# Miniprotein binders against q53ft3: the designs that were tried, part 25

Target 1, 195 residues: q53ft3
Amino acid sequence: MFGCLVAGRLVQTAAQQVAEDKFVFDLPDYESINHVVVFMLGTIPFPEGMGGSVYFSYPDSNGMPVWQLLGFVTNGKPSAIFKISGLKSGEGSQHPFGAMNIVRTPSVAQIGISVELLDSMAQQTPVGNAAVSSVDSFTQFTQKMLDNFYNFASSFAVSQAQMTPSPSEMFIPANVVLKWYENFQRRLAQNPLFW

## First folded at step 21 (miniprotein)

Design A55
Fold by ESMFold2, look of step 21:
Structure A55 (fold): chain B 195 residues (1-195), chain A 83 residues (1-83)
Amino acid sequence: as target 1 above (195 residues)
Amino acid sequence: SPIQEEFEKLKEEARELFYEALRLYEKGDKEEALELFRKAAELYEEAAELAKKNNDPESYKRAIRYAMFAQKYAEMIQRELEK
């Protein structure tokens, strides 16, 4: 029903359904993640009058889960970009019981989606810095994702003189990737929300 | 308690039907999905009645919510089929 995308990682399309109305994606190494895209796959819509509340869960300094509302997806707004880098920042606190010898346990953050009535969702307030906060933030995330793709693809480039015969493979000329990249950058500069 | 045990049994059966209905809908088997969503809604309504008898308002609200959720999917699918 849902997909979850982090820049530089494989898209996740198989959420763990933990209840009839609850879906979860795991985010390993969550501290390296700044933005997450949550979207509907288009295979199963919400019923009329319902939508999805999107939550972020991270472990606190003791490994305990903390859940925060990021925002919403609906049939009319089937994708959203969320900034999570500011949500997982925490300051360690010293305590009065001697030396601070608490080892932070490794843990995995999660994206949770709860299917709810639209009227109920209208009464909920997301954390203030989770939704895409500006066109600049969205543009920066998208530009870094495009740079990553281009650098990865171009690292496999070979000249015609270096090609080996491989008749069972299909090939894409490197200039196609460059043309796509330049076109996308131009469109993004004109309208960062064009897609 | 025997009422709580029957409630859990109905809830688990309804859940299994609900999940299978989603899988069938995703595969395009809309008539079968519709039937299973309707059956799941019936079982959630029965579970809600047991929660009411057991004076458990939290379980009652949850079961009614799942019954409504299943029925809304059934209504959606029925409209798709009548097109």
Scores: ipSAE 0.721, ipTM 0.902, lowest interface PAE 0.9, mean pLDDT 77
Fold by OpenDDE base, look of step 21:
Structure A55 (fold): chain B 195 residues (1-195), chain A 83 residues (1-83)
Amino acid sequence: as target 1 above (195 residues)
Amino acid sequence: SPIQEEFEKLKEEARELFYEALRLYEKGDKEEALELFRKAAELYEEAAELAKKNNDPESYKRAIRYAMFAQKYAEMIQRELEK
């Protein structure tokens, strides 16, 4: 349902679903992270009237997780960029993930997404300066990513007639997806703003 | 207690249905997903009632939340199937 991207790192598309309405990504070596991108995969939308509150968690001086609200994602705003580098010493709480049995290590932070009613989200106040980019910026990113994928993949497309004597359908070799992914990750690692 | 045990049973069953419903929906089996979300919602509601009887407001609140969430998915899928 959700993806998470840290510049210079592999894209995460497999969130840990810790509850019906709670998803978590682990961020190892979080002290080196400046920005995080959270995005919807497009496989499962939010139900009408619902969205996602995005939280960041780091261990406090006692090793207990401190959760801070970064911002939101919605069907209308399916991606967001958050600055987390300045949040590591901020105030926060364990809610809404405090009651969850989440494995923590000292060097690992977490991004948590809580699916909530939009009306409830409207009453929440994100930490200051966490939201770096508007919906437009991330939408542009995702669109460019998808376009890049499509263009790359389609360049290797072959018709069924090329594969077999009869069909006219187009096929893309499965390895093309892998190649694109590898290339994309490499480029992203080299320059997170290569698009 | 028997009430607590039954609550846990219902909660777990509802959760399993909920997760399976998500999986089915993502797979494209919308009709089956719809049915499971509806069933999950019912079980969550039953669990909520047990929590209430057991004087567990936190469990009650959570169960009601999940019931609502399941219902919202059911409604979403229902609308999609009607298009």
Scores: ipSAE 0.767, ipTM 0.927, lowest interface PAE 0.6, mean pLDDT 85
Fold by OpenDDE base, fold request of step 22:
Structure A55 (fold): chain B 195 residues (1-195), chain A 83 residues (1-83)
Amino acid sequence: as target 1 above (195 residues)
Amino acid sequence: SPIQEEFEKLKEEARELFYEALRLYEKGDKEEALELFRKAAELYEEAAELAKKNNDPESYKRAIRYAMFAQKYAEMIQRELEK
């Protein structure tokens, strides 16, 4: 029903269903994680009037779990990005997961999804700064990615006079890269979902 | 207690049906999934009544919640089958 994605790691598509309404993903080495994407697989939608509350848990100094509400996923918003790197000093919130008999290692955190009524979800307050504006964050990331690519590519730029013969390789003029970059930025600015 | 034992039995049976219903739904066996969700809902309701008799309001609330969830899935599937 749910998937979990951490950049640089394999996608998780098999949550542990700990109850009829509760799903859990383990996040090893959670201290190195900045963002987590939680998404619906599309195989099972939420019933009408229901959605998912997304929680993050990490061990405190005593090894006890601290749970925090990150945000929500719904049929209308089937994916969300959450920043978890700054939550390590946050206060715990009320959560529905109780005492789970999970062998916890100090380096493993958890993402919990609780299937709840939308009305109940509306009464919950996520921790501040956890929910990343999907559009703004995507735009910022994309812009940084584009800049990184351009800088990387331009670092290899040479004049024709400086080129060494390499008949087995294909070359792209720098102007083409620049044109692509400018066009992509323009399209992205107009519609982040232009593809 | 006998009531608690029966409650646990019903709850476990309902859970098994619920999980199987989800599995079947994912496989595309919607008719079978629908039936199992309905059965699960009934069992949860029975469990809720036992919890009530046993003066266990927390178990009662949980059972009612799961009954509702099972019903919601059943309704969802029913609508899909009617399209």
Scores: ipSAE 0.788, ipTM 0.932, lowest interface PAE 0.5, mean pLDDT 88
Fold by ESMFold2, fold request of step 22:
Structure A55 (fold): chain B 195 residues (1-195), chain A 83 residues (1-83)
Amino acid sequence: as target 1 above (195 residues)
Amino acid sequence: SPIQEEFEKLKEEARELFYEALRLYEKGDKEEALELFRKAAELYEEAAELAKKNNDPESYKRAIRYAMFAQKYAEMIQRELEK
């Protein structure tokens, strides 16, 4: 039903189904993983009115699983990219896997998918740093990063008349940063995935 | 207890039917998958009634949820077959 992809690793297409409505993928050596892609294979859709809540689990310092809600997949959004690098020391979320007898190895994290009613999913809140979930979301995040970088760099701008010589430092003319910013925005607008 | 033992039996039988229905659906055996999803839904409903008699509201809620899930797949497949 589901696939799980980590950059540089073989795609996983055989989730462990641990209940009628729950699926799990193992992620060995999870410390090196920054992003994970969860997607529907296209073999079995969700029934109408249902979708999947996607969770990430890692072992805490006591070896106990800590589960965090990453986001969602649905028939209308059958794939999503989730950032997990900032979650490996985070606080746990409410999750539906606590009643499951899930075997865990200390260096192995898991991706859990719980099939739920869309109305139930609408009441769940993913952890704040996990949502890299669509082209529109990538575009919005990227634009915010571009604006932040440009505003930071431009806050140090001075005219040549205002500069004092500092031969131990290297300087970049502000127009180079502006040209880069304008070029990147243009390419992003033409193809949000050009990178 | 006898009620708990019958509950577990129905739950496991329904689960086996549910998993087999998924496998049949993947293979394209939609008529057979539909039949098994419907049967699984019936068994989950029976299990839910036993959980209610056993004063186990959490098992009742889970069984009802699984019955609904099986029925939604049955409805999906029925619509596919009518096309």
Scores: ipSAE 0.715, ipTM 0.901, lowest interface PAE 1.0, mean pLDDT 80
Fold by ESMFold2, fold request of step 22:
Structure A55 (fold): chain B 195 residues (1-195), chain A 83 residues (1-83)
Amino acid sequence: as target 1 above (195 residues)
Amino acid sequence: SPIQEEFEKLKEEARELFYEALRLYEKGDKEEALELFRKAAELYEEAAELAKKNNDPESYKRAIRYAMFAQKYAEMIQRELEK
């Protein structure tokens, strides 16, 4: 349903669903992360009248989770960029995740997405300076990265008809994603603004 | 108690149906997903009634919320199928 993207890392597309209406992504080594992109994969939309409240959680100095509301995603705004670097010493906010019984090391943060009624979301206030209302540089980078990945992977695509009985689906060889990642990492390391 | 045990069984069954319905929808099996979301909504409503009998307002509210959520997915899928 959701994806989570951090610059320089592989896209996460397999959220841990911890409740019918709650999803989480782990962010190891979160201290090195300044921004995170949360987006809908397009496989499962929100039902009419619902959307997603996006939270960031990090362990405090005692190792206890601190949750902060970053902002929202909806069918009409299916992706958002959030700044998290300034939040690692901030105060928590009200959140719907309760006491979660998952094993988590103190050095791992989480992105949480809670599916809620749009009317309920309208009553919530994100923490200050968390939302990136418009980051042309991040938007351009994200689009160029997605275009680069799509063009690279598509050049290796094969139809289901070429390989198996379900011909309406397209597939890519498994190693294409790895090759793209290695090439992208090399270019980014040489010039972080090559995009 | 027997009521609490039945509540937990219904809730877990509803949750399993809800997760399977999401999986089926993602795979494109919309008719099967619709049926499972509807069944999950029924079971969440039944669980909510047991929570009410058990004087557990938080469990009641949560079960009703999940019933509504499952029903909204069912309505979404029904509209997609009728197009």
Scores: ipSAE 0.717, ipTM 0.901, lowest interface PAE 1.0, mean pLDDT 78
Fold by OpenDDE base, fold request of step 22:
Structure A55 (fold): chain B 195 residues (1-195), chain A 83 residues (1-83)
Amino acid sequence: as target 1 above (195 residues)
Amino acid sequence: SPIQEEFEKLKEEARELFYEALRLYEKGDKEEALELFRKAAELYEEAAELAKKNNDPESYKRAIRYAMFAQKYAEMIQRELEK
């Protein structure tokens, strides 16, 4: 029913269903994770009037799980990106997962999805910075990713006078990267789903 | 207690039906899935009544929640079958 994606890792499509309305993904080495994508597989939709509350759980200094509400997925918004890197210092929130036997491995966190009534979800308050805003969040994420790439690539820019001859190497003019970046931004602004 | 034992039995049976219903739905057996969700809902309702008799409000609330959930899946599937 659900999938979980961390950049640089294999996609997870087999959530552990711990209850009729609860699903869990394990995230090993969670401290290296900045963002998590949670998405519906499209095999089973939510019933009408229901959606999913997405939680993040990490062990505190005592090894006890701290749960925080990240945001939501619905039939109308079947995927979401969450930033989890800054949540380690956050306070725990109320959560429906109870005392789950979380494998007390200090390096393993969990993503939990609780199927809830939409009306109930509306009463829940996600942690402030976790939900990369819907369209804005995808756009922001993409923009940040693009900016990161551009900044990285630009850091290697040199003039021809500064170049060391390396016949075996291929070089891309910085102007090409900039043009690509500008074109991509324009397309993204016109249609965030152009790809 | 006998009431608690019966409650646990019904809850487990309902859960099994619920999970099987999900499996059947994914397989495309919508009519069978529909029937199992309806049966699961009935069993959860029965379990809820036992929890009430046993003065277990937490179990009652959970059973009612799952009954509602099963019913909503049944309704969803019914609508799909009508299209």
Scores: ipSAE 0.786, ipTM 0.931, lowest interface PAE 0.5, mean pLDDT 87

Design A56
Fold by OpenDDE base, look of step 21:
Structure A56 (fold): chain B 195 residues (1-195), chain A 83 residues (1-83)
Amino acid sequence: as target 1 above (195 residues)
Amino acid sequence: SPIQEEFEKLMEEARELFYEALRLYEKGDKEEALELFRKAAELYEEAAELAKKNNDPESYKRAIRYALFAQKYAEMIQRELEK
């Protein structure tokens, strides 16, 4: 249902569903992370009137998780970019994930998504300066990413006629996708906002 | 307590249905997903009633929240099937 992207790291598309309405991504070595992208995969939309509250958790001085509300994702805003680098000294609570049995290590932070009613979300106040981009920014990112992929991949496309006699379908070698991904990751590692 | 055990049993059963419903929905089996979400909702509601009888507001809230969530998925899928 959800994906998580950190610059220079592999995309995470398999959130741990810790409850019917709660999903968690682990972020190892979180101290080196500046921004996180949370996005819907598009496989399962939110039901009408619902969305996702996105939280960040890091261990406090006692090793207990401190959760801070970063922002929101919705069907209308299916992706968001959050700055987490400055949140380490902030105040937070264990809610809504505090009751969850989540394995934690000192160097691992977590992104939590809580599916909630939109009306309830409207009453919540995200921590300041966490939300970097609007829906438009992420949409632009996604679009640019897809365009980049398409342009790259299509440049290596061959027709079936080129591969075997008669067929007219176009084929892209599977390794092209890998090459694109590697290049994309490299660029993302160099500049998370390269788009 | 027996009532708490029954509550947890219902919640677990409902959860299994809920997760399976999500899986089925992603697979494209919308009709089956719809049915499971409905069943899950019913079980959550039943659990909520038990919690209420047991004077356990936290359990009640949890069950009601999941019931609502299951219902909303059911409604969503129903609308999709009607298009």
Scores: ipSAE 0.758, ipTM 0.923, lowest interface PAE 0.6, mean pLDDT 85
Fold by ESMFold2, fold request of step 22:
Structure A56 (fold): chain B 195 residues (1-195), chain A 83 residues (1-83)
Amino acid sequence: as target 1 above (195 residues)
Amino acid sequence: SPIQEEFEKLMEEARELFYEALRLYEKGDKEEALELFRKAAELYEEAAELAKKNNDPESYKRAIRYALFAQKYAEMIQRELEK
């Protein structure tokens, strides 16, 4: 149903289902993790009217789990990036996982996903520094593509002193690319769907 | 107590059906998954009645929550099959 990804590690696609409506991923060596991506695999959707509350758990100084609400995933927002580096000494929050028969070690944290009614999720408040917007937003993708193209094209810029005559080749001035970049960016801000 | 023992048996049976229904759905066996979700919902509802008789409101709420969850999956699958 869910996947979990940490930069530089293999993706996890086999959550431990600890209850009908609760799933966990282990995060070994969690002290070195700054961000985690939680996403739906697309194999089993949430039923209409339901979604997932995403929690982070780390062991406190006594080895006891401390759970914090990171945010949500839904059929309409099926992936999210969460920053967890600032949470490793935070206070716990209300959570639905309770005392579970889950194997714990001092260096292993967990991501927990609780499937809940959307109305119930609307009453929950994530910790203020955890949630990061979905990386799939159209505007964000468009801006990244724009920056990528401009940086790529600019890497080929040469001065006239560096040019060799090439009769089979055409050139465009570098300022034309810059003008296009600026115009595209302005139009995107006015209407993200203009193109 | 006998009521608590029967409750626990129903909840475990319903859970097994629920997990199997999820597996069947993931494999694409939607008709079988639908049948198991419906049966799980019935068993969770029966367990909820036992929890009510046993004056255990937290077990009642949990059983009702799982019954609703199973029913919502059954409704989802039914709609998929009607297309």
Scores: ipSAE 0.728, ipTM 0.908, lowest interface PAE 0.9, mean pLDDT 80
Fold by ESMFold2, look of step 21:
Structure A56 (fold): chain B 195 residues (1-195), chain A 83 residues (1-83)
Amino acid sequence: as target 1 above (195 residues)
Amino acid sequence: SPIQEEFEKLMEEARELFYEALRLYEKGDKEEALELFRKAAELYEEAAELAKKNNDPESYKRAIRYALFAQKYAEMIQRELEK
């Protein structure tokens, strides 16, 4: 239902669903993370009248979880970028994850998403300076994602002379990946919200 | 207590149906997902009545919230199928 992405790390698309309405992503080595992107995969939307409250959790000095509301995702705003670097020694707030039996190690933080009624979400106040303009940060994140994909795909490139014949396999020419990359960069630069 | 035992049984049955319904919906099996969301909602509502009889308002609130959530997914899927 949800994805979670940190620059320089593999995207997480398999949240731990800890309740019908609660999803968690682990963030190991959380102290090295400044921003996190939370987004809907598009496979399962929220029902009408519902959305997701997004929380950040880290262990305090006694190992107790400290949860802070970062903001929201909805069908109308399906992705958001949150700054978490300023939150890592902050005070906790009220949150819906208190009764969950979530396993945590000392250096692992968590992103929690709680599916709630939109009216209930309107009564919640995110911690200050957590929200970032999704357009600016989305563009930067998307560029890094595109670079990462291109570099990864290019690492498997072989010349025609190096190919092993395999009639049952499908192949794509490497220049198709490059043309896709160039076209996507152009479209993103023209309109970061075209999708 | 017998009421608490039946409550937990209903909640676990409903949860299993709810998770299977999500899986089916994601795979595109909307008619099957709809049926399971409706059944899950019924079981959550039954659990909520047991929590009310047991004077357990937090369990009541939780069961009602999950019943509503399952019902809203059922309504969403029904509308998709009618298109």
Scores: ipSAE 0.676, ipTM 0.888, lowest interface PAE 1.1, mean pLDDT 79
Fold by OpenDDE base, fold request of step 22:
Structure A56 (fold): chain B 195 residues (1-195), chain A 83 residues (1-83)
Amino acid sequence: as target 1 above (195 residues)
Amino acid sequence: SPIQEEFEKLMEEARELFYEALRLYEKGDKEEALELFRKAAELYEEAAELAKKNNDPESYKRAIRYALFAQKYAEMIQRELEK
């Protein structure tokens, strides 16, 4: 029903179903993870009026699990990106996973998905820094990428007087790069998924 | 207690049906899945009644939660079959 993705790692499509309404993914070496993507596989939708509350658990200094609500997935929003790197200092919150006999190794964190009524989910408050709106995070990433490219390209800018003849090389005027950048930003602002 | 044992038996049987129903649904056997979800819901409801008689509100809440979940899947599948 659910998948979990960490950048640079294989996608996980086999959650451990610990109860009828609860699924768990193990995240080894969690300290190196910045973002986690949780998504529906599309094989089984949520029933009407239900969705998934997504939790993250990590061991505290005493080795006890600390659970925090990251956010939600629904049929209308079947995937979400969560930032987990900044959560290590957070306090534990109420969670529905109880004392699960999950093999707790110090280096392994867990993503838990609890299938709940949407009305109940609406009463829950995710931890502030975890919910990266997928659109906002994508936009921010794209903007950073664009800025990086522009800065990189601009670092090679030379005046005509500074140019050394190189018949084997192609040259792009800096104004073309700037125009591209401006146009891309405009398109991105209009539709983040224009490509 | 005998009531607790019966409760756990019902819950386990219902769970097996629930998981099988999910498998069948994913396989495309919607009619069979529908039937199993309905049966699971009935068993969960029966378990809930036992928990109530045993004055175990936590077990009652759990059973009712699963009954509702099974019912919601049954309703979903029924709607899909009607389309």
Scores: ipSAE 0.796, ipTM 0.935, lowest interface PAE 0.5, mean pLDDT 88
Fold by ESMFold2, fold request of step 22:
Structure A56 (fold): chain B 195 residues (1-195), chain A 83 residues (1-83)
Amino acid sequence: as target 1 above (195 residues)
Amino acid sequence: SPIQEEFEKLMEEARELFYEALRLYEKGDKEEALELFRKAAELYEEAAELAKKNNDPESYKRAIRYALFAQKYAEMIQRELEK
C-alpha cells in the first residue's frame, strides 16, 4: 500500500502491517537521516473519506517509542517528503500507535502510517515545518530515482576490451542508457508531471 | 471470561478475512475481496456487541472502528465494480 524512501538507500515497499489500519517501516541508523519520503504505491487506495496520518518514532533512553506527527498522505496528495533531522530528540505527541504490539529493534526509528477518517485528520497538527509540498517531493524523488538507476547501471559498464562473449545474453550499449537518462531529465525539467 | 475469549476469536477471524481481502484486491480479484470485506465487517460488528455485553468500551470502539473500515473498503470496491 505504501513506500518509504531515504536518500542513498533502497526504497522500502513492504511495510510491516501491525493492524488493519496501521503500517510501519523500520529506519536503521536513523541519526544519519535528514529527510524521508512517504508515498502510496498505487496498489490499494484509501477508501473515500479516509487518508493516512504519518508519524516518526525513535526510541527513548528506555527503548520506548516517542512518536511525532509529520503530516498526511491522501488519495489527492499521495506522496510527501518530511524533514526529520530536528525531531530525533523532540517531545512526543498524541498518537494512535499506543496499545499496539509493534516489534522494535533497539536503536531503530520507525515511520508509522495510520489510516484514519479525514475529519479526524483535520483536527491533528503536525510538528512544524516537517512536511514539504507533494509536487516538490515528487520532483526530488524522481530525480534521485533517475540518479540511482543511472549510477547502478553504469557500475556494470565494461569496455569492449574487457567483454567476455555471452551469446545467451542480450547487451545494451552504455550510450543508450545515457541517452535515456538525459532525455528523461529534460522531460522532467519541462514538465515534472509528464508521466 | 467466556465473552472475552469469543470476542478475541471473532476479532482474529475478522482480521484474517480483512487481510485476505486486501491481498485479493491488490491481485485484482475485486469480487472476492468485496465479499471478504463484507464478512469481516459483520464479524467486527458481532465482536463489538460482545464487547458491549462485557462492558468493555475500549474493545467496543476498536471493533466498531474496524467494522467501519471494512465497510468503507467494501463500498469503494462495489463502486469500482459498477463502473
Scores: ipSAE 0.727, ipTM 0.907, lowest interface PAE 0.9, mean pLDDT 80
Fold by OpenDDE base, fold request of step 22:
Structure A56 (fold): chain B 195 residues (1-195), chain A 83 residues (1-83)
Amino acid sequence: as target 1 above (195 residues)
Amino acid sequence: SPIQEEFEKLMEEARELFYEALRLYEKGDKEEALELFRKAAELYEEAAELAKKNNDPESYKRAIRYALFAQKYAEMIQRELEK
């Protein structure tokens, strides 16, 4: 029903269903994670009037889980991006997962999805800045990702006079990368879902 | 207590039906899924009544929540079958 994606890792499509309305993903080495994408697989929709509250759980200094509400997914918004890197200093929030016997490995966090009535979800307050705002957040995330890539790639740019001969290597002109970047930004601005 | 044991038995049976219903729905057996969700809902409601008799509000809330969830899936599938 749900998928979870961390950049640089394999996508997770098999959530552990711990209850009829509760799903959990394990996130090993969570301290290296900045953003998490939670999405519906499209195989089973939410019933009418229901959606998913998305929580993040990490162990505190005592090894006890701290749960925080990140945001929501719905049939109308079947995917969301969450920033989790800054949440370690946050206070725990009320959560529906109770005392789960989770194997407490200090390096493992969890994403929990609770299927709830939309009306109930509306009464919940996510932690600040966790939800990368819907379309704006996706666009912002994508833009930041693109900027990061461009900055990284451009840091290796050299003039032809500065090049060391490497016959076995292929080179991409910086102008090609820039043109790609500009084109992608334009398309993204026109339609964030152009792909 | 006997009431608590019966409650847990009903909840487990309902859970099995619920999970099977999800599986059936996912593979396209919507009619069978619909029936199992309805049965699950009935069992959850029965469990809720036991919890009420046993003065166990937490168990009651849990059972009612699952009953509603099963009913919502049943309604969803029913609408899909009517299209």
Scores: ipSAE 0.793, ipTM 0.934, lowest interface PAE 0.5, mean pLDDT 87

